VHH binders against Putative methanesulfonate monooxygenase ferredoxin reductase subunit (msmD). Designs and how they scored, part 1

Every score and structure here is a prediction.

Target 1, 366 residues: Putative methanesulfonate monooxygenase ferredoxin reductase subunit (msmD), of Methylosulfonomonas methylovora (q9x406)
Amino acid sequence: MTSLARADDLAAAPLARENCAVSVETKSGVFGFDCAPGETLLYAGLRHGLTLPHECATGTCGTCRARVMTGEVDVAWEEAPGAARFKRDKGDVLLCQTRAVGDCVLRVPAEVAAKPARHQIPAYRTGLMENIRRLTGDVISFEVALSAPMDFDAGQFVVVEAPGLEGARAYSMVNFTRSADRIELVVKRKPSGGFGDWLFGATAEGAKVKVFGPLGRATFHADEHKNLLMIAGGSGIAGMMSILASAAEADHFRTRKGYLFFGVRTLADGFYLQEFAQRVVEAQGNLEVTLALSHEDPAGADHPDHPGVKLASGMVHEVAGRAMAGRYDDLIAYVAGPPPMVDGALRTLITQGGLSPSAIRYDKFG
Structure headers, positions and changes below count from the first letter of each chain, unless a header shows other numbers; antibody chains aren't numbered by Kabat.
F, E and O stand for the ipSAE by ESMFold2-Fast, ESMFold2 and OpenDDE, each averaged over both directions (binder to target, target to binder). V2 = 0.75 x the mean of E and O + 0.25 x the DockQ between their complexes.
Where letters were taken out, [cut] stands.
The coordinates of atoms that the task and the answers printed are left out; those that the model quotes come from them. Centres of patches stay.

## First folded at step 1 (VHH)

Design a01 (framework vhh_7aqx_2)
Fold by ESMFold2-Fast, scan of step 1:
Structure a01 (fold): chain B 366 residues (1-366), chain A 121 residues (1-121)
Amino acid sequence: as target 1 above (366 residues)
Amino acid sequence: QVQLQESGGGLVQAGGSLRLSCTTSGRTFSSYAFSWFRQAPGEEREFVGAISWSGGSTDYADSVKGRFTISRDNAKNTFYLQMNSLKTEDTAVYYCAADYYDSSGWEYDYWGQGTQVTVSS
């Protein structure tokens, strides 16, 4: 057994008994790395510092597509949505769902670079589930106390593997601190969702989980000196909270503007409202926060219990589009939420806002 | 789009050697991985060998491993199959093939017309 693999993973799947040597051919040259028993090829490559293409890292998007040239592999989730159009007979796989059975050679149709040592290279950590709290009828917050500190950029996520649950699940960090000894995550409960159900169960508090990260490219950097637009639906607000915390630490809103639009169904579905109100006060006019209600008309322009949080009726991307007209100068946009909301926001930002794709950073959760 | 043309086939005595060439035209040669396949009369087409787009890896069918070598010359837009220690069971039509990687992933599989290799006892 290696410290990188869970006991449950080693018991559940036909795994290599020892590390496998992996070679990956890319447009930038050939790179090598070791893959541990039970580890996916994507996570193995990423923790060795290779910038392998990825977005969701959990089987849904298809960005980590590669071809197996030689060697035998095991695909953990053959029905993964991201693999629907693959030439499986020619060795096409999703690296985030594929484990090495022995030494293998992969081909990745992208530019790949090696990262400098110590700069946010993803790694495995063990975590303890703590402080599980219900924020609304269907939103749960929890903390993971990490076995070793994690340095991350605001807007990044981790994947979490819970005991007895198949597969990894991606969650953006809510907090922000350099060298974090704990991370805060938030989940919107799906009907019949296994992870959400587990979080409400008696065994979740104090449970050991496996965490891999940090991951993701939709990151905030104060040294870009840009105005910020943040559009979030549901649990997509998590990464925005991390961005706000990082911006506050850097005193970013002293000279830059921020605009946050948070979409919920009704007033009662809003959360983090006290923190938004505090951030607005601290930014002294340079941060605006609007709660967009898709299924309720607000009685007034301001949240009744949280002064400084504005209310508007409508879909969050439409509310943002109306409010942002003429205000897209020197701006980076961050968008996070379910795919229909993200797609609507991207359309508005590109067509009405005239933003370059390089000025838009997004995460789709589904 | 890319076109493939095989050459170098012919008649050879068992124990002899032949070098097959596949010349490509059309899109950028360096973007392609290349393979050789063969088909004997009455048999299905079988894999012989492959070379990656970088040239950094090669793979061979067990039946030819140690006897055949695949290589590429990017300056000439050509790739090769060097066949040594030929056996009568190597008699087949040999086809070259190309797999293209574009910015979206895969685009096309291209095939040559084939070249006959006959190994006499």
Scores: ipSAE 0.000, ipTM 0.188, lowest interface PAE 19.1, mean pLDDT 80

Design a02 (framework vhh_7aqx_2)
Fold by ESMFold2-Fast, scan of step 1:
Structure a02 (fold): chain B 366 residues (1-366), chain A 123 residues (1-123)
Amino acid sequence: as target 1 above (366 residues)
Amino acid sequence: QVQLQESGGGLVQAGGSLRLSCTTSGFTFSDYAFSWFRQAPGEEREFVGAISSSGGSTDYADSVKGRFTISRDNAKNTFYLQMNSLKTEDTAVYYCAADTSYYDFWSGYEDYWGQGTQVTVSS
């Protein structure tokens, strides 16, 4: 008759049945918003127009760190990589992994604005999976037809939630168009399952998905009249394609220079190469594109099938640092890829390039 | 608190076998894909093999396919690289790595890395 822990003693806190009132203390003042049942605190705040800090919005980067001051919350992924250094005993959480159980008060130690001018306010949309195409043996592009148009800035991403799969996955938009009724996304197959495995399966085309966005702060604006440096690792190239499309629409490279460095493992892993070669021709000498090979030495300086695309050996951030020596004048740098690559690029751009942090815009994925 | 620690490296004769282990802590093991990389003296770090979060798919570099096998044990928070028919050119520092199951990219820039373990294959 000795009491043992029962299953109900180990149950997670119940999710809120109605909207919860959330108050957030920031460096710019106190703001309030409502959080819907099952919604994360990050998405709730963002869709109310608050510029809450975020990068991956999916648990890996740690930028959406906040502290719960009062109230009960449920953390969907307690072991999330972005939370590895948090003081959980003091209420530190990732807002992208945290749901309200009832009314709560948060502290975000950052400057936050409410509905600033030109801000694209994120919203939930449903989408239909269309035009799923294999670009290489392990790279797939797909389009999502949106239930309502989405206005976004070049370089932004969305999170996509597929039916029957746990969690949301972040993908940068490849295309750029005003009031988009469709978005183009790209994914590289990885050994892990989930969305990638589902997308490579027979049932993904025509499926209904949930989309939240636009998200991200690493945005391109042609009216800043700056030279562009773009450093991308793998699927980080997606956002750079959107930036190139926006720059082309604005005829940006008629008077400004661009430098794109795209990191892949081997020559065979390169994609969008024909589009890069075409963009180089259209820019009439003002755009340089380099494919950086981390696991292969190129036989020559130029891609054999795409002569407008240069080749170099090495990690993309190291290749970019070497090639850009003495070329940092009047530019904004865009960096997208895994944390070690982004951190390496940031160090090089600040210490060797002399760029101010305000001239560097980045997204850390993974 | 996230840690990856390799073990099982050492000296082995060509044609021999060696099993590497990577023990992990500080994250939910079953949510992650795992991979092995190696770096020989004077060479770049190269991919060796990977296993999905479900364990249902594996991938290998052409140079090791048919000789090396990657596996995982979720109960022990450990994954392995079984190396058979070793060659002198397999001599390298071997690194284990973990990649998020929520990310679509796989470029050799993994989320977490071990410190490395030396494998030396003598002729």
Scores: ipSAE 0.000, ipTM 0.124, lowest interface PAE 19.1, mean pLDDT 80

Design a03 (framework vhh_7aqx_2)
Fold by ESMFold2-Fast, scan of step 1:
Structure a03 (fold): chain B 366 residues (1-366), chain A 124 residues (1-124)
Amino acid sequence: as target 1 above (366 residues)
Amino acid sequence: QVQLQESGGGLVQAGGSLRLSCTTSGRTFSSYAFSWFRQAPGEEREFVGAISWSGGSTDYADSVKGRFTISRDNAKNTFYLQMNSLKTEDTAVYYCAAGEYDILTGYSSEYDYWGQGTQVTVSS
């Protein structure tokens, strides 16, 4: 008691200050973990080493679907596109959008494993926004200097929470470095976008952000000694740049073929073109890069200013399907972009390419 | 800015057909990718189909593939959703959407402009 309001009127709710105990029922058995105040159930489980199903980790794909069996939860984004087919009345949620209010029991209808400490277990880091640079009229590159090194695999992503902006946003790493003290990310600005608008503003440089990662299962491993097909739409190119950097470090294209298809609206919307041209030269004929233009017909088969970068008209997954006919031998495919592009690519790779699902690695996000 | 207005909704019997139209106002119709989304009672908004700026590429949700067709008429600043073999599960408010900077996408968050919605009711 005090001479002010009652003690319970002055304190935050006890549940908001305490870790919540979470139990998850899976096909592989029952696992337990603690969820911190304000933390999503997906991130809590992942940082405890559980391989919970996920793809976008930001509400759009639906892969992190689970059912709340008991306990109270808070769903941050009930209108999330990934939840379109969910049975909310039966407790269906997206784990990447759901925060524990108290102890709860979840059901995940998937095989789940615990990672040993030596694997890349996702963790929270603080970061400083640095080297914010405009690549085109509406594409921004930026670096995040991390509070602690992150070991990640090429093709993985992080989620970033910016001060004053609601929600986390997923960005694939553009660079590849073991024990990275900084990561490079890229975003395309939308006319009415919040994060993009913040990045173009004066307050983003030097700002502190919260980073969670590494995330994602569409990872490149040079020791598999496979030919590579990379199909990227929009921001999905970021992960492909990381794969190319890892492949170059391993001298992978000395003995293996690579094919990269990058979808943009117009020739003027292309970026990383000089880097693509350099990678093609370094690969000595074993890497082909095609810029697919969805909103412009190219005047020629090659980029006028960047020799080695091919041009084609059409949606990137359709361009890739036409170009890759008869060329699917000893190949692993990496696909990153929005769900309709990814789903279109998956259809082509399985039906036309004859690829097994195990030879296709993908991420669905913007 | 672009404004979108749906028309053509209504009541139909299962197995029937219906065509929705989305009329746009703006100087840059040919530079947009267009999509249809729907929201059933008690459910979240879901992707139905999309068409590229040129009309050369389309994509559909698996639940409607083979039954629904999206098309556009750049001369009329209008795009369409032809719905065939309608099922009671197709009952929803249908929204048209436009993206100014886009590769074909099923994410509602990627579309900057939306219509007000038109009701489609499929009776058994």
Scores: ipSAE 0.000, ipTM 0.110, lowest interface PAE 22.5, mean pLDDT 79

Design a04 (framework vhh_7aqx_2)
Fold by ESMFold2-Fast, scan of step 1:
Structure a04 (fold): chain B 366 residues (1-366), chain A 124 residues (1-124)
Amino acid sequence: as target 1 above (366 residues)
Amino acid sequence: QVQLQESGGGLVQAGGSLRLSCTTSGLTFDDYAFSWFRQAPGEEREFVGAISWSGGSTDYADSVKGRFTISRDNAKNTFYLQMNSLKTEDTAVYYCAAERGYSYGYLESDYDYWGQGTQVTVSS
């Protein structure tokens, strides 16, 4: 029989039982907020109306990097990918992974604004899991019936905490409705990702979840009157569906062009294809949708079962770059997907497309 | 012909460290995402960790998070698995795998090329 040597067990510092006072030094001045017991510093600041920098809000991107100047904090995920190469000895942390133990002072090297009080300030809601549907062999959609209505912009996301699962997971809203009493989300199953496994199990329907949002800055506004480029990989398509729904509501493609590129491995991995075909018909030639196949050569230029959905071989940013050559005028680009896909797309848009960073809106999901 | 070859396996005591290397030939290294899988006797092959084509994204199985680190060296056409705080449960044959594309899959069927495997044995 094998006996394991016991590691020295350093007890974690106790989490605060009362609200902690947090002060944050920014380029725009000093702001204060309260952090609840067990709450991350990012979510605490955001729900108080502070526009703290964030992208993934779940530990993978590093955008919510801050420095702890004084006070004791607990880092929930020390090895988070977004914290790679941080100066931890100098107090560098990810705000989305950091909880206050007591009063603390933070430094954020960014412009931060205090938002006016309104329903678009991120808040905690309870949700009930409903209408869980399998879309492909490894993609599942679900709805969350919210305890209170949420006002959000097309392209925004929420973080969801499921009972019995550690940590929060980020999902873009698929639907678009003002004062939403329910939201639609989609997830791709990951073998090491307990949330996906829980959703594919028998106990998820009717389960109570905790939702925080709306979050994200890759938002669509029809009153900007721009042509739209949308580049999505995997579950990044969710936010693009919300953008398409908002654009349709505003009749945006009556006068503007849209280009959607959706990257998947094979034809069989495509989903939302009927919805894309319908949107293309409704836009009367002003919307083009291309499914980019990274691991399959299509037999023809069009999807055999979904007329109006184009097919191309290659990685989605390369397919988009080739198709968009000479077509970048009067355009805002939306990019969503795993970080390496987003980075490839950003490079293409800036170097080949000549787009200003201000004309590019993106979300990186791990 | 594409080849992936593991090295650095062997016997190590619990709590120790080991670094696995996977050297590749016959592929355009920069176009590929890479992963490590492992298989214990009588079990199916399971995901351990992965790194994207750019090196900008990594992911790990929950059982190895905080202990294992995947990295890549494009100049050497080689990628690595640094294994710290080893446990007896980490005893397995470790396989390196390559997938053409931006990002990594989590299933065996996601990968185009595989190494032969290297044995890692963690003793108490």
Scores: ipSAE 0.000, ipTM 0.241, lowest interface PAE 16.4, mean pLDDT 82

Design a05 (framework vhh_7aqx_2; at its last look DockQ between E and O 0.15; V2 from the best seeds 0.00; counts 0 for: pae E 13.1 > 2, placed apart)
Fold by OpenDDE, look of step 2:
Order: sequence, then structure tokens, then C-alpha cells
Structure a05 (fold): chain B 366 residues (1-366), chain A 123 residues (1-123)
Amino acid sequence: as target 1 above (366 residues)
Amino acid sequence: QVQLQESGGGLVQAGGSLRLSCTTSGFTFSSYAFSWFRQAPGEEREFVGAISYSGGSTDYADSVKGRFTISRDNAKNTFYLQMNSLKTEDTAVYYCAASYGDYEWLPSEYDYWGQGTQVTVSS
């Protein structure tokens, strides 16, 4: 009768019972905001309008690093990948994973403004999960009916919390509309992904979720008047769809060119093909869409069922590199997908394309 | 033993270019962020720029932004400061520094420092 030693319930540090006053020392000066009980420091700061550094806002990227100078805090996810190389002994924390237990002073080694220059201030909303549909064997699309309209820039994402699931997940908007009452999101099912599994379950439809956003800086702006290069893998295509929708609304491709490369394993793994075909037609020759097949050789240069969608063999960043040779003029590049793909694409764009890092906007989706 | 050694400093005319190198040993290069600092006579040591441990992000002082570029070569355990369009105001001893994980805000928070290399920009 081997007594399975009950893993000592590491007593979650008592959450604050009241709002905590947070002071943030930055390169731009000192800012203050209140943090609600159970709220992460990042979300609290962001909803107050501070431009705190962040990328994923979900514990992976490490961009929202801060040092706790004084006060007591609680870290929700101690093993977060983004904190793997932090100096914990010096008080380094991820803002997106840290909650205030009392009043605290933080140091954030970044430039910070009291208000975003272009982006909307993120806010909490509730949502209802609707129209869950399977796009492929492992990709699901779903809609969230929001409790309040949300303005966002194409390329931004929201963080979603589902009942009974630990942690927040970041998802890019697929659609683009002003004052959106409904957003469309895409999820790729991962073997260990609890949220993906939940979505595939019968209980997800009609479920109430918590939404925070919009977030993200990899955004499209038609007033920049740049050509668009988009490289996407997996669920990274979501933000690109939003960008295409926004570009179409702005009639961007009347005077500018667009290049979209979407990386998938096989032809069968492709999705949004009809949408791509439609966007190509609408752009009247100024948008090229290529589906890059990494594990299959295409039988022809064009998709058999979707004229206007090109097919190529290889990794998406390699395909893009070959196709874009000599065509890197006056463009902004958007890259979204798995980290290895993003890294590969960045390397290609910088070394082969000669793009400045300032011309590349990217999201790594883990 | 941990070592950081600067090289590439010297005398250059205004408008010219220099490339500083910092060669490192004695620690896992890929785990550290790197920064350059400079100190002019009678002035405090000031931040010039930094590169993250992954090399995916860089940060620069406003005074050098657009003129200076930091890069790293993990295979050589070396990181660099490319200085273009040099000005007389850029005259200083330049120091390379290393910090575990991410670059630090305060000089005192860095783990390791080089000995410095003199950069003189003449009019």
C-alpha cells in the first residue's frame, strides 16, 4: 500500500482582496495604475492605457519582463517559457503572469507611453462561443459574440479564457470590421493543448468566455502605402486574413501589391482557399497567393479547385525567398506562425531580401 | 575565467566609421544579452545599445539611433558595434558588457565587463 505522497498543494499565495497600487519605473518616467485582485500586472497596465512591452501576453515570449523592486506579487505560471532565463533572485517576472498581492513598485526597462498613439486601449469583454467549425483535421474556426463592440487593427489578437481551463490563450482575429460585435478566431489543435480539445468537444458551443484585447503590434495600416509581404504558417494565417480584409476595404491593392505565402504540409491541409481566390480576383492582379507544401509536391502550378491560388513545394520561408527575389521594394513584411518558421522567415527577409528589421512585423505562435 | 575583450577602437575623422568587437570566453555566450556603454572624460558611463540573448531585439540610445548597429555571432562568441557617421561627441572609452538572460537597465546590474577601448573622433 505505497502511500502516494500527496504533492503538497503549494498554497497559491493569497490573492489581494483589494485593488493594489502599482508604480512602474520606465525609461520614459514613472507611471501608476491600479491592479484588480487576480488581474495580471500586464493587463492592468494595458487597460489603463500604458504601452507596456509585450508580444504574446501569455507567458511565452518574455517581452513583458519587469523587475519587482518592492512589494509582494504572485506568479501564476512559474514555469512559463518566457521566464526561463530570468534572474528570479533579483525579482524578474513576466508582467503577463504576475498578479499584485499588495502595493508594488516595478521596473520596466523600456520606453513607455501613458496612451497608445494609434492602437485602441484593450479592455475586458465577455463572449459567447458560436459557429464552431472544422476547417481541416486539426484546425478549427470559431466565432465569439462580444458583450461590447471592439475596434481593432488588422493583425491584432485577443486573449481568451475559457471556463475550467487554466491559462489564457492568444488568438488573432481572422475578420476585420469596425466596431466588431463578433470576431472570428482560428485554433490549431495541439496534442497537449487543452483549449483545442475543449473546442472539439460538444460543450464549447454557447460557452461563455472572457476576452481581453485588442493586443499586438503586427498591424496593418493602409496609410503607410506599402506593398505587403505576408508569410504565414498554421494558425498564423489568421492575422493575414484580417490584413487582407482590411486591405480590401481600403482598396489598398488598387495601387499596391500584395504577396501571401501560406505554409502547410500537404494540399489537404490547406484552408481559406476560397477566400484566397476571391481576394486575388478582387485585387485585379495585384495580389499573389501561394500555398507552400512542405511534405507534398504539387501536381501543377495552380490549385486544382481554386484558380488563382499558386502552389509551390518547400518550406514557406524558402518558397517566399525564391519568389520574392528582386521584389522587396517599398514593402512591409508580416510573419506569423510557429517559432522556427518565423525565425527562418526573418533570416530570409533580412539576409536575402535586405529588409530592415523595422519593415518586418511578426508574431510567434507557440 | 570569464573574459570580455574589446577591439577595433582608434582614431577616426568625423563622418567616418568604426566597428568594435567584443570577444568573450568563460561563459555560455548564447545565454547572455550584450550591451555597449561609453564613457567620456568627466562624464558618467552611458548606455549605447544592447542586443538580446536571442539576437531578435536591439535597443539603442537616442543619440546613436540610426547610426550605430549591434550584432552578434554566436559561433565566434563575439558581438559587434558598427558605428557609422561618427561625430566628435562620440569620443569616449567604449565598454562591452554581458548580462544573463536579458540586458540590464543599470550598469551595476551587468554580470561582466570588458576593459574598454578608446574611440577618438577628430574634427
Scores: ipSAE 0.028, ipTM 0.499, lowest interface PAE 3.7, mean pLDDT 90
Fold by ESMFold2, look of step 2:
Structure a05 (fold): chain B 366 residues (1-366), chain A 123 residues (1-123)
Amino acid sequence: as target 1 above (366 residues)
Amino acid sequence: QVQLQESGGGLVQAGGSLRLSCTTSGFTFSSYAFSWFRQAPGEEREFVGAISYSGGSTDYADSVKGRFTISRDNAKNTFYLQMNSLKTEDTAVYYCAASYGDYEWLPSEYDYWGQGTQVTVSS
């Protein structure tokens, strides 16, 4: 349980048999940590309290880039999408896909802090799969009863590894609870199978999974006193549910505005609509929720079964751009979903909304 | 080693113009997209605009659209920011940045950065 990565996935590469000393040279100083056998450099550094750069933690985004300065490492997924632009001859690697072979030194081109007050330190846990529920034809929610309580900030995610499936997968927490004994997650089934297909099978209830987290820097903090813009596609809505729960706990929308745009293909693909409608009522006019339908023109502006939820036709980033014109005052944006949707939303926020990068927090994963 | 160096900054009266240059070396210029960012004291870096590796696509922050123009000259390994109708709000350190392939909007997405050049717009 000390590492989600397995040595036999790398067949020919030697792996360390004892902890390796790793040093990272960053824009804010030099930090050291031990990396356990088979453990990725990212997880090792994160569990030692370092704020190493990451977004997806699964090889897709490229944010965890580092350069090996000395020492030998083992790269698990050389063709990872996040490494597409890497200078491999100069030692560029993804921390989330790389393990130490011996003691090594890496350069991380980012500001890094040790145990900052605003973020929770990740840890390895196991958990039991419980309360598996179908939300739509291809969306299922489930809970994980954790082996040890976890504190997390709203917007964070975990990486889950299921028995018999290759690779770990990132899922944002839907719930928000301090010292959580369980987390709620959601997945949308993809045509090629995998974790989603396993969840739809008969053996997932009660199964033991490995969990690492909490992860992610796209977090909500009510004490920042910002208006909120939330743009989500697919399972990216999960983190927005957590943000709404945390905001409700803090009574955030008594004094601040919120705008949630959830992109789906058709009306039938929407989920969590009752929760959204209730949150709109609780916010007394300060929270607006729009379901953006990319493959359907709605009959009216309000959801027929959930009147507090607005409907609009179009891609979610374009719907948000039209609706948010002139409304970006004192605002922070959260964007989560598949990379094409996130890229479109980021473009809209920067080019039309004039938001600085510091006002945008995002996660690119499905 | 990769080098990006800004030049052309300085003091200018409101309503005036400046042209910033970013000279580059140590990589194949035509394979990179380029962006300008700016940073006022006490604030985070802000996207200004970007140009694709081919020069066929540009984006700009709304605050500068219509006033600023980005261009590139592959023969000189240089790209530029033409700033017209300058306002006091444009006062900042301007940074050039490079990304392999196409451009991005966030500072964390860029591979290489210049050291910055000060632009001060007096009232």
Scores: ipSAE 0.000, ipTM 0.338, lowest interface PAE 13.1, mean pLDDT 85
Fold by ESMFold2-Fast, scan of step 1:
Structure a05 (fold): chain B 366 residues (1-366), chain A 123 residues (1-123)
Amino acid sequence: as target 1 above (366 residues)
Amino acid sequence: QVQLQESGGGLVQAGGSLRLSCTTSGFTFSSYAFSWFRQAPGEEREFVGAISYSGGSTDYADSVKGRFTISRDNAKNTFYLQMNSLKTEDTAVYYCAASYGDYEWLPSEYDYWGQGTQVTVSS
């Protein structure tokens, strides 16, 4: 191995001032692309049409792991959770956290396609923060007016870079529309979250942000003609709203079943409830929505203010497991939320549901 | 440098038993969780069973629960899948897999894989 991609060495390296030529060796052949100053290798490759492996695109999952074969790179987040198991002495890096200092050669041990004519190619856009509204004590919805329209698939996300805040943050689109002039995003505040604090701090309205996307492969396509299982915790509900909007547009639930399980701590923490109730009515028995309460026992089987929304006590993946027993036929499962919830849901889907890996699509948010 | 080598596959009658072994080298066993996956003709690779790095936790697909037992022998750097009450539906290529820390649920999340061993259950 000819590369010194060690954390200490990488942290000391200066960022490039000029575009860098990047070569990536994959199972499908060798591809080249240019990396702009300060740009991460993952985003550079994706915007050139390469289907580089990724899931979170923000340092938590490890799917964008690659090896630096030659050249020097800079790692923006040395302690990224996705890199905890890396062989740094052999040049292992997360492409979503790595910037080129000069020309470099990477190895990605995956099949990579170039020129994906059938897929949306990610691109940078400038956005304006608008319509920021609080949905609960710790959940905020906001819209971003885009500098250029973005075509995306239901279930996809973007990364947002806010002024004065370090790093990009991933948010799934809540809405679904082709050639979108604006996107709707939602965030659940973390006590120590920089972006959440900025958004809740009221200086965000009208701010310019940098948006990169669309990203993600946990996408819904009505022409697959599958039943849908959606398991969401916290802000993971965002992508499910987009999927429901796309399914409604395609009249998907006229012939297919849908099951949505949304995990919250208490009844008061539930949001989008009126929209869920409306979609249940419109689906005429083919869509079931259950709010799973992890820290409260419901007084009845239905939400008191939204009768179309069922209530159940327990962790969302356990509630889903009990309700879905015997109902995994001809189904694609979408799972989104914090890692422990996603891992619990994957356990249920794989051990109890017997679902094939290709029938499970998920996003883990830190 | 890391290797996982399966053995113990073969032909067995329905209702019979078979024990698969996975011998490993090139890493620290105590730091790795271990799983078995299987792939039937025309199907995707599916989860069968897993054991934590501590050996204190195991999980199984419901289709094999009560019939299959996963175990580990740290002194021999070897993991096992004891398969009892075999059914024709258990016919597949069986793969052993290793993950640093705890076991994972999807094949794409594993660090190291064996070559696979064929198990055929005749009626």
Scores: ipSAE 0.309, ipTM 0.766, lowest interface PAE 5.1, mean pLDDT 84
ESMFold2 (binder alone), look of step 2: mean pLDDT 83; pTM 0.835

